# VH-VL binders against Riboflavin kinase: the designs that were tried, part 7

Target 1, 134 residues: Riboflavin kinase, of Devosia riboflavina (a0a087m355)
Amino acid sequence: MGIRLSGCVIHGDKRGRKLGFPTANLSIAPGVELPPDGVYSCIVWLPGQTTHHGATASVGNNPTFDDVKERRVEIYIHDFDGTLYGHELNICLLTRLRDMRRFSGLDDLTGQTERDVAQSRAMLAHHALTGLLP
Key: E = the ipSAE of ESMFold2; O = the ipSAE of OpenDDE; V2 = 0.75 times the mean of E and O plus 0.25 times the DockQ between their complexes.

## First folded at step 1 (VH-VL)

Design r07 (framework fv_roledumab)
Fold by ESMFold2-Fast, scan of step 1:
Structure r07 (fold): chain C 134 residues (1-134), chain A 123 residues (1-123), chain B 107 residues (1-107)
Amino acid sequence: as target 1 above (134 residues)
Amino acid sequence: QVQLVESGGGVVQPGRSLRLSCTASGFTFSNYAMHWVRQAPAKGLEWVATISYDGSNKQYADSVKGRFTFSRDNSQDTLYLQLNSLRPEDTAVYYCAKDLRYFDWLSDAFDIWGQGTMVTVSS
Amino acid sequence: AIRMTQSPSSFSASTGDRVTITCRASQDISSYVAWYQQKSGKAPKFLIYAASTLQSGVPSRFSGSGSGTDFTLTINSLQSEDFATYYCQQYYSTPYTFGQGTRVEIT
């Protein structure tokens, strides 16, 4: 797939979305076309870096809580420990893993997130990603 | 090695002030929300205050609002808790604690605790 | 504020016993519960988060369970180093609140 996006990490009221999977919300400029709603395997370039990190991204509305509709690109960066608020990130969405869905509760959401991250890791292991730049 | 060390406790009379410090080492301090929890002699744990990773958001227990001020200096990996207008009821061991999650405004479990510093308010 | 109530407040046990401590929240807090162990004169030690997830390095004889309003901490085959006070804590919403503590004393 190889869909390139960039955005500034912004604050989000994230209560119980994903236990153990902290995510960064990206502010995408108005008029930028987003890919179809879904969960994606992804790579991310941190500010000032030419090497990438594996990630799992969700694209779309926020239908899991209060049926709120808003443009949302949210990424969980694998094995990353760092401060990102206010920074611009470059990302590349590689493989769409699944469609967005409504969850029956927090436990259902958490279990699915664990499966998504495991699938994303496995998918990224099959890609030849050497030499890609932000 | 991940460590939190508190200092600044002491014995003071009612109405006076103290400034507590907590120095962090062994982790990226600027990525985590931090907390203060206190424990009065022979009593249980009581949450005092929470500060976000960048210091922009602070929450306080009702019992200390307007008297205590929480701050952080990310360049020095240090927390500060300014205790003003101290009362006998504030007598406790004060612990600083690290939030489990990184770069998030929302608190989680407190995974790393300091050894505490004793504040005694007596006449 | 969400009130956390532990049962019992204290009890005596012997090495090798299976002990269970209960924690009840005054409202539904999903799985946002942590458990801590505190030994006399020491800082609390983190044991469990998300009601049932054991912190790395904590012995497997400790386990947590529950969701909603009722939570339990279980210690299988109590060891001498387990005599301590145990606290539950909700982190569902501020103000964060702890249970009153349960003291596990040697018989």
Scores: ipSAE 0.005, ipTM 0.520, lowest interface PAE 12.1, mean pLDDT 81

Design r08 (framework fv_roledumab; at its last look DockQ between E and O 0.13; V2 from the best seeds 0.00; counts 0 for: pae E 5.1 > 2, placed apart)
Fold by ESMFold2-Fast, scan of step 1:
Structure r08 (fold): chain C 134 residues (1-134), chain A 124 residues (1-124), chain B 107 residues (1-107)
Amino acid sequence: as target 1 above (134 residues)
Amino acid sequence: QVQLVESGGGVVQPGRSLRLSCTASGFTFSDYGMHWVRQAPAKGLEWVATISYDGSNKQYADSVKGRFTFSRDNSQDTLYLQLNSLRPEDTAVYYCARETYYDFWSGSDAFDIWGQGTMVTVSS
Amino acid sequence: AIRMTQSPSSFSASTGDRVTITCRASQGISTYVAWYQQKSGKAPKFLIYAASTLQSGVPSRFSGSGSGTDFTLTINSLQSEDFATYYCQQYYSYPITFGQGTRVEIT
């Protein structure tokens, strides 16, 4: 039932904020195997909380110098507007929504992101209704 | 409509400087990361440098680090590459290239739009 | 740095031929590979990203495949405008690196 990960929120690029979808970039411990690249519906537990929040996550690549492995896990937490730098988050990736893809430009990317978030919300509502969420 | 135009190349002696420019048109320049890629005569492609959409993050190939400076002016849709302490091995056609919009969260450093290049020749 | 090695370095082909170019990474890079075509005296042209996805406007005779360390670019039924040098590129980590190129020459 889903893939559980934990990591500390680190500084990442600011593109998400500029596009209207601020994200938390997670530092995942070296050696942890990540699921295939893609966009996922997920839930997240904020520091010290036992209730979960809906989220949309991406798992992909982030280039670094000297061949250091760095796979990117970025999370858009639904209906949340706080700052989480330096805090540890626990997450559960639930449903893979789509493969990573190329876009024709900013508008195409933004439109797809809006659809991803809408699909994630719908999937999470369905899981809540059917009793599949923790 | 989408276009990149380089200028500023020329013939210089070793140790001299040049400033290359790249003017963008037909797209929202401030939304894209940009790169410089060079190609020596009869050789392959070599990545030189990248600059983020807002200019806050820059990366350079080790061969040019400390000698080349990448900058951008988003108000004029223009990139600049300052070439200092030029060496014969810097002789190449220099291309300005636009980063792909791969995915919002994962990003990409593949290059979907290229300029026609500007030739830099460093000779004695 | 990740080394990208192409094979062959060059070969002669005729229109109508099926052409396959290989690219090997010195370490695993998932599918973070792009392919470019460069004609004599021109800038490179973007063909493929994510190892196998065609850029819009690129003819369907071009295809890419592979993951991990081994990647291929195939041109099914070579046309006269396809005589060029082809480059693979990894974008898994900095520095960005290219293969040395494969020249596809007429006849």
Scores: ipSAE 0.025, ipTM 0.645, lowest interface PAE 5.4, mean pLDDT 83
Fold by OpenDDE, look of step 2:
Structure r08 (fold): chain C 134 residues (1-134), chain A 124 residues (1-124), chain B 107 residues (1-107)
Amino acid sequence: as target 1 above (134 residues)
Amino acid sequence: QVQLVESGGGVVQPGRSLRLSCTASGFTFSDYGMHWVRQAPAKGLEWVATISYDGSNKQYADSVKGRFTFSRDNSQDTLYLQLNSLRPEDTAVYYCARETYYDFWSGSDAFDIWGQGTMVTVSS
Amino acid sequence: AIRMTQSPSSFSASTGDRVTITCRASQGISTYVAWYQQKSGKAPKFLIYAASTLQSGVPSRFSGSGSGTDFTLTINSLQSEDFATYYCQQYYSYPITFGQGTRVEIT
């Protein structure tokens, strides 16, 4: 189950870090089909590890930021504070949580991000219980 | 009107400490990320540090990491930069700057408002 | 860190001239570029963000362009008040970095 993707971690705009949600931007190879834009529950395998971590991923342009014009995959790895630049990551998008949307300000964005992460964690727990995790 | 005013600059010897302040007015201070940018005499601009709107996230330039501490008091509309273990190369005008807030919400690390700056001189 | 190489370092121009300043990033940074004007003894003034968006209140003779690695600030018909030092800045990733500046002097 889920949509498997792989990509090298590259530098991004780092705006998520200011909200308390540092993210990794993945450089996806040209021609790879991406799922519809949105926020997803996700699992990720860190370099050299066989066990996966939970994550929250975004696919597509962030409509709140008009200066971002290319589709991208960006992941927030739960309970992880390391740096992964230059490393190849394998991920699996599991459940689509919502559409991408604009936000009225920091509080609105922060609040929704917190809800997204909570929902992601809940979905991951559900998948674990039902044996849907890879 | 929107305004930032720095203070706390002065002349100190190497190894000493100094605390800079930046007082904001004319806008909702707690909604904005803030930065310090410095400029050595007759030199260009150098980013020093950033702090998120609620102070929960901070980042520092490698040149000051471990020596400088950035903080804010949103109840006082004030930023603070604690400068420890000062070096001659820290000599500069220190500016506080407000992060832009465009496109409904933008995390743009461009700076639309600057203070007048406060001069820090480190010399033996 | 991403290097912003600004050129030229300085040059002389006359009022009415078309002025162009270039900034090259060491890697692709989309349009995460801002431009500032700084007059002697003063704080920098915000001119452009997102590579080409003019800040409110800035004269229309100023414009910015570029995407990826090459960016340009243009002053169409230089005015007497435009003689200053200009800086490009990237905010694609930390650490935030500036170009070394371009001094526009009067002929």
Scores: ipSAE 0.042, ipTM 0.668, lowest interface PAE 4.6, mean pLDDT 89
Fold by ESMFold2, look of step 2:
Structure r08 (fold): chain C 134 residues (1-134), chain A 124 residues (1-124), chain B 107 residues (1-107)
Amino acid sequence: as target 1 above (134 residues)
Amino acid sequence: QVQLVESGGGVVQPGRSLRLSCTASGFTFSDYGMHWVRQAPAKGLEWVATISYDGSNKQYADSVKGRFTFSRDNSQDTLYLQLNSLRPEDTAVYYCARETYYDFWSGSDAFDIWGQGTMVTVSS
Amino acid sequence: AIRMTQSPSSFSASTGDRVTITCRASQGISTYVAWYQQKSGKAPKFLIYAASTLQSGVPSRFSGSGSGTDFTLTINSLQSEDFATYYCQQYYSYPITFGQGTRVEIT
């Protein structure tokens, strides 16, 4: 079910934290196939945990050139504000909510993020996700 | 109106120190990473230093590391660059600059707003 | 450090000309390139980010293209206010680096 990924949380600027959406930047192993760019509803397991959290993630892309690709995954874990730097996370991307877009400023980004998180929560509440394992 | 205003430049002898300031207005300063970029007379642009929005991460060009210290005071919307052990090759106009956004959550180290610059001259 | 090499170093042009400035990175940097315009005695002005995206308020005669190692700034139908020095900049990795500049001069 969904697209399973793992990655280590790396240091980032953490502007989402200032906007009320603390995010984790994930380092994804080279050669891992990622889904199309976009914002996704997803679930995440913290290290050593079998209980998942709901989340909202972005998958960004650098333009493809001659067999080399770079992808970014940034994840907001719903109802969680702990520190994850240096930890490995397991995630499952479930539903693509929208395309990536540019923002006119931080207020525009914040407003869109609030809508994305609301859609993600609604999607997760609709799915029977109990008992899923990392 | 979004503005950055540098100050604190001057003429000093080698080995001396200066403190540059950059005052921000017209935007939420504590939401943005900030940078210093310098330009020697009749030369190109050289990145000097970067500081994250909350001051928790700093990066320096090799040419200034160990001599320059970048800090910010988010309560006063002000950046500081302490220039120690100045050398003639540090002679330049010093600009402060604001990072921009490109995608979902992270900012980028492209510079969408620049100050007018302040001149530092290091000579005997 | 990633070196950014601009070509040409200077270029003489007339109003109405199409001007092309190139920038080559010493390694692949995807689209993490910005372009700036600087007039004598003034601060740089932000034109383009992500290699091809125009900043708000920049005239449509400016365009950017490229990915990987080769990038281009194009000015279609040069105007009198476009005579300036242009810089490319990579923001792929630290240290942040700029090209050496391209001066666009009046013939």
Scores: ipSAE 0.028, ipTM 0.643, lowest interface PAE 5.1, mean pLDDT 83
ESMFold2 (binder alone), look of step 2: mean pLDDT 92; pTM 0.948

Design r09 (framework fv_roledumab)
Fold by ESMFold2-Fast, scan of step 1:
Structure r09 (fold): chain C 134 residues (1-134), chain A 120 residues (1-120), chain B 107 residues (1-107)
Amino acid sequence: as target 1 above (134 residues)
Amino acid sequence: QVQLVESGGGVVQPGRSLRLSCTASGFTFSSYGMHWVRQAPAKGLEWVATIWYDGSDKQYADSVKGRFTFSRDNSQDTLYLQLNSLRPEDTAVYYCAKGGSYYEHAFDIWGQGTMVTVSS
Amino acid sequence: AIRMTQSPSSFSASTGDRVTITCRASQGISNYVAWYQQKSGKAPKFLIYAASTLQSGVPSRFSGSGSGTDFTLTINSLQSEDFATYYCQQYDSYPYTFGQGTRVEIT
């Protein structure tokens, strides 16, 4: 079961880039129902491409606005490097890996991100092998 | 290894046209947004234009809107900047620059520049 | 357009000095600021993005700070190769704009 979303890449915080996992922040149209907060294994279709890329996505509240809780989607696209700002991406969220959590510091965040990406890669490889990718 | 090489500059009279080119090598050109930045003699940097990695969006400085046209050929790893209706104030070194990874628009790689002189 | 104002316009400094350059935006731009170094007759070199993140290969004596409207570039112990002109740039919104530049000269 996959949850399909599309959205334009917008400016976001720079945290993922500092960890070696740069993320694209997606602006999802108003009224579109987002899945529960969490970290997901995901696939992404880049513009003009028929093949997908593996990705790791987070769905949760915007951490920069304490007074306004706005949910957003951020994705780390596996084995991709390039400029995506202003472009519309199509994604499919496949497996919820874990709940969102707060981190005690940068090392804790980095270690968990590494585990998330490794788990996402493993899940995507399993889905590809069993023919379960959309 | 990563390199940007500009060409096409020269000396022209006001009202004439030039076509600048920028050839990229050492990276996946089709994955990155690209930019033109100019610098008039003894002056600072001025952003001219931005083009998205797939050419789907283009942005221009107000001073050049309607006169300059930015394009890219991803099959040839080449950028083009068509300069029309040139004015003396367009005199500058024109730099081709590469955008950063993912959604970042900081200019991480620059070419050596090509000089455009508009005078009579 | 967002105006970026640098100060000072120039410094006279010696090797070993601590140099601080400031850049002020005319409106809030979060942390969408980059810094560049330009030596005479050369293309600009990328130093910092996101106000404080050092580009790979840039010496650790360079650091950036700030958010909102006030930003700073610091060179902690000036070396001979650091004599150059430095520019800040905002990339929060179009049109992208640069500061006027700060020239760091030998005393």
Scores: ipSAE 0.013, ipTM 0.614, lowest interface PAE 7.8, mean pLDDT 82

Design r10 (framework fv_roledumab)
Fold by ESMFold2-Fast, scan of step 1:
Structure r10 (fold): chain C 134 residues (1-134), chain A 122 residues (1-122), chain B 107 residues (1-107)
Amino acid sequence: as target 1 above (134 residues)
Amino acid sequence: QVQLVESGGGVVQPGRSLRLSCTASGFTFSTYGMHWVRQAPAKGLEWVATISYDGSNKQYADSVKGRFTFSRDNSQDTLYLQLNSLRPEDTAVYYCARDHGYSYGEDYFDIWGQGTMVTVSS
Amino acid sequence: AIRMTQSPSSFSASTGDRVTITCRASQGISSYVAWYQQKSGKAPKFLIYAASTLQSGVPSRFSGSGSGTDFTLTINSLQSEDFATYYCQQYYEYPYTFGQGTRVEIT
């Protein structure tokens, strides 16, 4: 897709930690148009870095809130361990992997997240991503 | 059948300890966050504590911090709540409850046990 | 802590009645509200999440609405099995808090 976004990491609901896939929730500026709801392969630049990191992003409304059109961008940064709250991230959404869907429970969510991350990793490994800057 | 069964309640004097347990069946226990919620006689519901799927993150109500300890054994599908320094105001039915888990990071309670009664009296 | 206040605390109703229970949060909580039903001597039963989304298997006569600070649970045509105490709960932030409950009694 090649869609560039930036946003400040905000304090989230912490479910990513429960699953072993901690996510950064991005506060996107008002008026910025988001891509279609879905799960995306993604690269991310941490503050002050020119080297990108692989990531898996979800774009969509909170699946508990069908009647609230509050759309979020959440990012799982591959192999990252650290605190990002209050920092600006630059990201590039590359390929839409699948539609958003609701899950029957945490094991369903975890299994799908593992598949999404594996697919994102495979996709990123086959792209020419060297030399890209924030 | 998805089920939670609490045990370990009883009648104790103030200052004593009890250990409550909750056994899970019919679902993959190790992937769910879990909660304890209590209800004093003829009163409403009060959230007590939460524990993440792997036990690494715990939250407690201010009224029980430093006295209650939440833990889990995923190999036994069992949840524990250690109640120390019990006070008369801790008298309640204690429910274990499953984090709904049907959405991104939302904690509401879709499966509840039958409850176990803790009575603290002098 | 976010305080959840229900009204009324109790009331009497007849089968076939349309029943509304209100829940007010002390601050904005978007739609992060769940509703539970508790019958005497029983554990609570989950009804609604995200203020308005009905749990699978819950009868369609139940509905929820609201956002921000004011939330409502409605039972469109009360049945005999609906006489119970109802609780709202916010899950916007820790500590999670419940309303004090609304007891729906048979007339």
Scores: ipSAE 0.006, ipTM 0.533, lowest interface PAE 10.0, mean pLDDT 81

Design r11 (framework fv_roledumab)
Fold by ESMFold2-Fast, scan of step 1:
Structure r11 (fold): chain C 134 residues (1-134), chain A 122 residues (1-122), chain B 107 residues (1-107)
Amino acid sequence: as target 1 above (134 residues)
Amino acid sequence: QVQLVESGGGVVQPGRSLRLSCTASGFTFSDYAMHWVRQAPAKGLEWVATIWYDGSNKQYADSVKGRFTFSRDNSQDTLYLQLNSLRPEDTAVYYCARTLEMATIDDAFDIWGQGTMVTVSS
Amino acid sequence: AIRMTQSPSSFSASTGDRVTITCRASQGIRSYVAWYQQKSGKAPKFLIYAASTLQSGVPSRFSGSGSGTDFTLTINSLQSEDFATYYCQQYYSYPHTFGQGTRVEIT
């Protein structure tokens, strides 16, 4: 079940920390096919490890470096307080929560992020209960 | 009430310099990536430059690389575009614009200023 | 650089008409297309992003569609305030590029 991706964690987004939701920005190779842009509940794990963490990911519009847009997945790992810069991260996208949308300001972004994370947690709990987690 | 106001345009001879400014109001300026877009008389829109919310990443159109410098002062809610070695083909209305989503630099431009005219003629 | 080509460059229309403007990218850009309206002597106004998502406050008669290389802006019942030049823009890759514009003129 779900869509499996891997990528390298690039410099973290300091903005996520200001919102109370520090995120890891994941660089996905340009040739890799991504699912539709949106916000997803997901699980993440380091290569070679068996421990999985719940997470909330946004797929789509991210900062561009150089002339070619790198497709990135921005991930908030639930209950994780650390840094993964330069590490490879494996992800399984499980449920699409919503389409990407614009925000009218910091309060709007913060409120939506809180709702996204809460819904992601609920969906992950539901997956665990119904036996849908890998 | 969200507003961008450009200034600093004028008439100059080729080879001269100008500094354009864009003052933001009605939103938290330091949260947004910002852009400059220009439009030559009777022509279409041309993207000029992008700067991240903290000034750490800057992108320039090939036609202006090495001549134009983009900067921002988040304490004053102001953008600057330094135009050096101006050429007749730089003649245009210069608009500053805000990125649609906070903390991104590759989105659509949702708020635009009214523009400031730069004329380069001999 | 990704070239954006609009068709037609200009045309005449009357109020009540359904107007369709097309935009073609020289390579695949997924849905990373925005549309803008510009009236004579004014700054561009943002209409649509992500190819089909209407900006809040933009009338529902405007709609966008397409993905990959072919994109369309539709105005389903043209009003007098809609006579303007329309631009598509890709924001998939630097440099950001605009189409050359389509001018919608009153008949």
Scores: ipSAE 0.006, ipTM 0.542, lowest interface PAE 11.3, mean pLDDT 81

Design s02 (framework fv_sotevtamab)
Fold by ESMFold2-Fast, scan of step 1:
Structure s02 (fold): chain C 134 residues (1-134), chain A 121 residues (1-121), chain B 112 residues (1-112)
Amino acid sequence: as target 1 above (134 residues)
Amino acid sequence: QVQLVQSGAEVKKPGATVKISCKVSGYTFSDYYMHWVQQAPGKGLEWMGRIDPEDGETKYDPKFQGRVTITADTSTDTAYMELSSLRSEDTAVYYCATGSYYDSSGYFDYWGQGTLVTVSS
Amino acid sequence: DIVMTQSPDSLAVSLGERATINCKSSQSVLYSYNNKNYLAWYQQKPGQPPKLLIYWASTRESGVPDRFSGSGSGTDFTLTISSLQAEDVAVYYCQQYYSYPTFGQGTKLEQL
């Protein structure tokens, strides 16, 4: 019942890596309707897999980094540390956690990201997600 | 091997502009941030700013913002740091620095040899 | 900005003896989600650039002798040299990378 999207992982911003939250930036097909800007609890299917992984998704701009020009879908995949550049991901956005906001610096961004990921994990723990397919 | 090679020492008068180069070899220039660090004689290290050579995005410490400009030329794998309106307190060794890992650019395992800039009348 | 404060400003240690340098950050550099401390230690000798010794507070850089060790978490960190060698005479800096990089003021280590 959630919002299903797919997209190719495009080159990400190095800053997420430095903060310990590497994100996959998705190239979504033109004309696909995106949900409102915000942070979402999310599940992701890695290439060739039928099992999902928990994730935290940002829809909109990264307000700390002004070089992000377009609305983007950025995914932090929980407990995953690998490269997915050039691969197609299937995702399902489940619960909108909060509105996007501007950050006063890296510490503010990092603290909020920690809270977002913790909230996403908590929301996912309460969903009946067994047996969902990509 | 990875090397960062900086341009030679400069002597400038107050009010002048200096531009220091940092040529890299042994890795893909656009994959890592390039940072610049100032060290006044007998003093500690102070981060000035950095550039992402892939897209030219820069970030500067507020203390240097307005006087420092960092640029990158991917055709020659060279980063530049330009400091304008020089004062005597800008007399320092300037270093370029980068990390060996894409996800670890916040600490620096590779440094240039340093460029001494002397500002005197 | 995160302020890094080292102590002592200078110390003298005899060859073969233990040297201990402390570093405090004005706010925690421990990232709760990945449980990593965003802290590095550098050695600098006259006329040379800094050399990385330790990153992630306790991980020794490749090629760095095992007499160098890092410890601590959150706001309080220590660099230890278990048995001072003559070549260890240098200035030592801690650096955080939790935010935009900032360095401690340095600790000058001299041979007694």
Scores: ipSAE 0.005, ipTM 0.547, lowest interface PAE 11.5, mean pLDDT 81

Design s03 (framework fv_sotevtamab)
Fold by ESMFold2-Fast, scan of step 1:
Structure s03 (fold): chain C 134 residues (1-134), chain A 120 residues (1-120), chain B 112 residues (1-112)
Amino acid sequence: as target 1 above (134 residues)
Amino acid sequence: QVQLVQSGAEVKKPGATVKISCKVSGYTFTDYYMHWVQQAPGKGLEWMGRVDPEDGKTKYDPKFQGRVTITADTSTDTAYMELSSLRSEDTAVYYCARERGYSYGYFDYWGQGTLVTVSS
Amino acid sequence: DIVMTQSPDSLAVSLGERATINCKSSQSVLYDSNNKNYLAWYQQKPGQPPKLLIYWASTRESGVPDRFSGSGSGTDFTLTISSLQAEDVAVYYCQQYYSTYTFGQGTKLEQL
């Protein structure tokens, strides 16, 4: 797919923090068209870096919780432990993994997130991603 | 740069209510959960509860549910912990502690602590 | 609740010698999907707040000396100080964050 976006990490819905997959919510510049709602395998560049990191992105409204209605981009950066609030990230969405869905509870959400991340990792391992820049 | 500064020591009578503050600086207050931890003299650490300063939502340990109220004031970047119906067993140092934003549940910055003494 | 149990309750070690503190959880704090152990270690000196030493069972916090190391997985965890220094005399706590937040009872480390 190869859809490129950039945005600053802002605070967002923290309901999923206990899942073990902390996500960064990106503020995308006004007027930028977002791709169709869904979960995507993607790569992320941290500020000032040319080396990318594997990630799993969620685009659209989160239908599981009803206090967030605006379309958003949320990124889980694989094997990353750190603070990115206020920093600009560049991302490239590579493959749409699935449609957004509602969940019956935290166990259902956790199980699907695990599958999404595993699928994203598998796809990234099988792609030639060398030479891609922010 | 990141600092959590708590209000000073309090002496209260049994049955009273105490309200302790934790003023933060050096980071965006709404990006991190703020927790409160109790430590009785000579004893270990016990989690009381937390608040999300972004939306004011709280979670409490069942032991303190009904007596503790945790709030956040984003206009002053200050978290509060209010404990009612005080007993001698509530004599303790109370800490505010920040949960790391991109990692769940461990506390990277702590306030200096506030001693609350409950005595007749 | 996940119960955290430390051993020993207290330990005396000579300067330059290895100190080992154990922590057991009543259920696994390993999350298989991200392969992370939801366990942290803190150091607390008298009159001071706890200081984060280690998170994710084995990752040292920035500024923590490399003589401190964490190991273990699932239910059994160890904090090791490879060569005790005088400033390491403190109480050490493990904490799980897999399901809510519970601390071990603490291990007091004294200089022999």
Scores: ipSAE 0.005, ipTM 0.545, lowest interface PAE 12.7, mean pLDDT 82

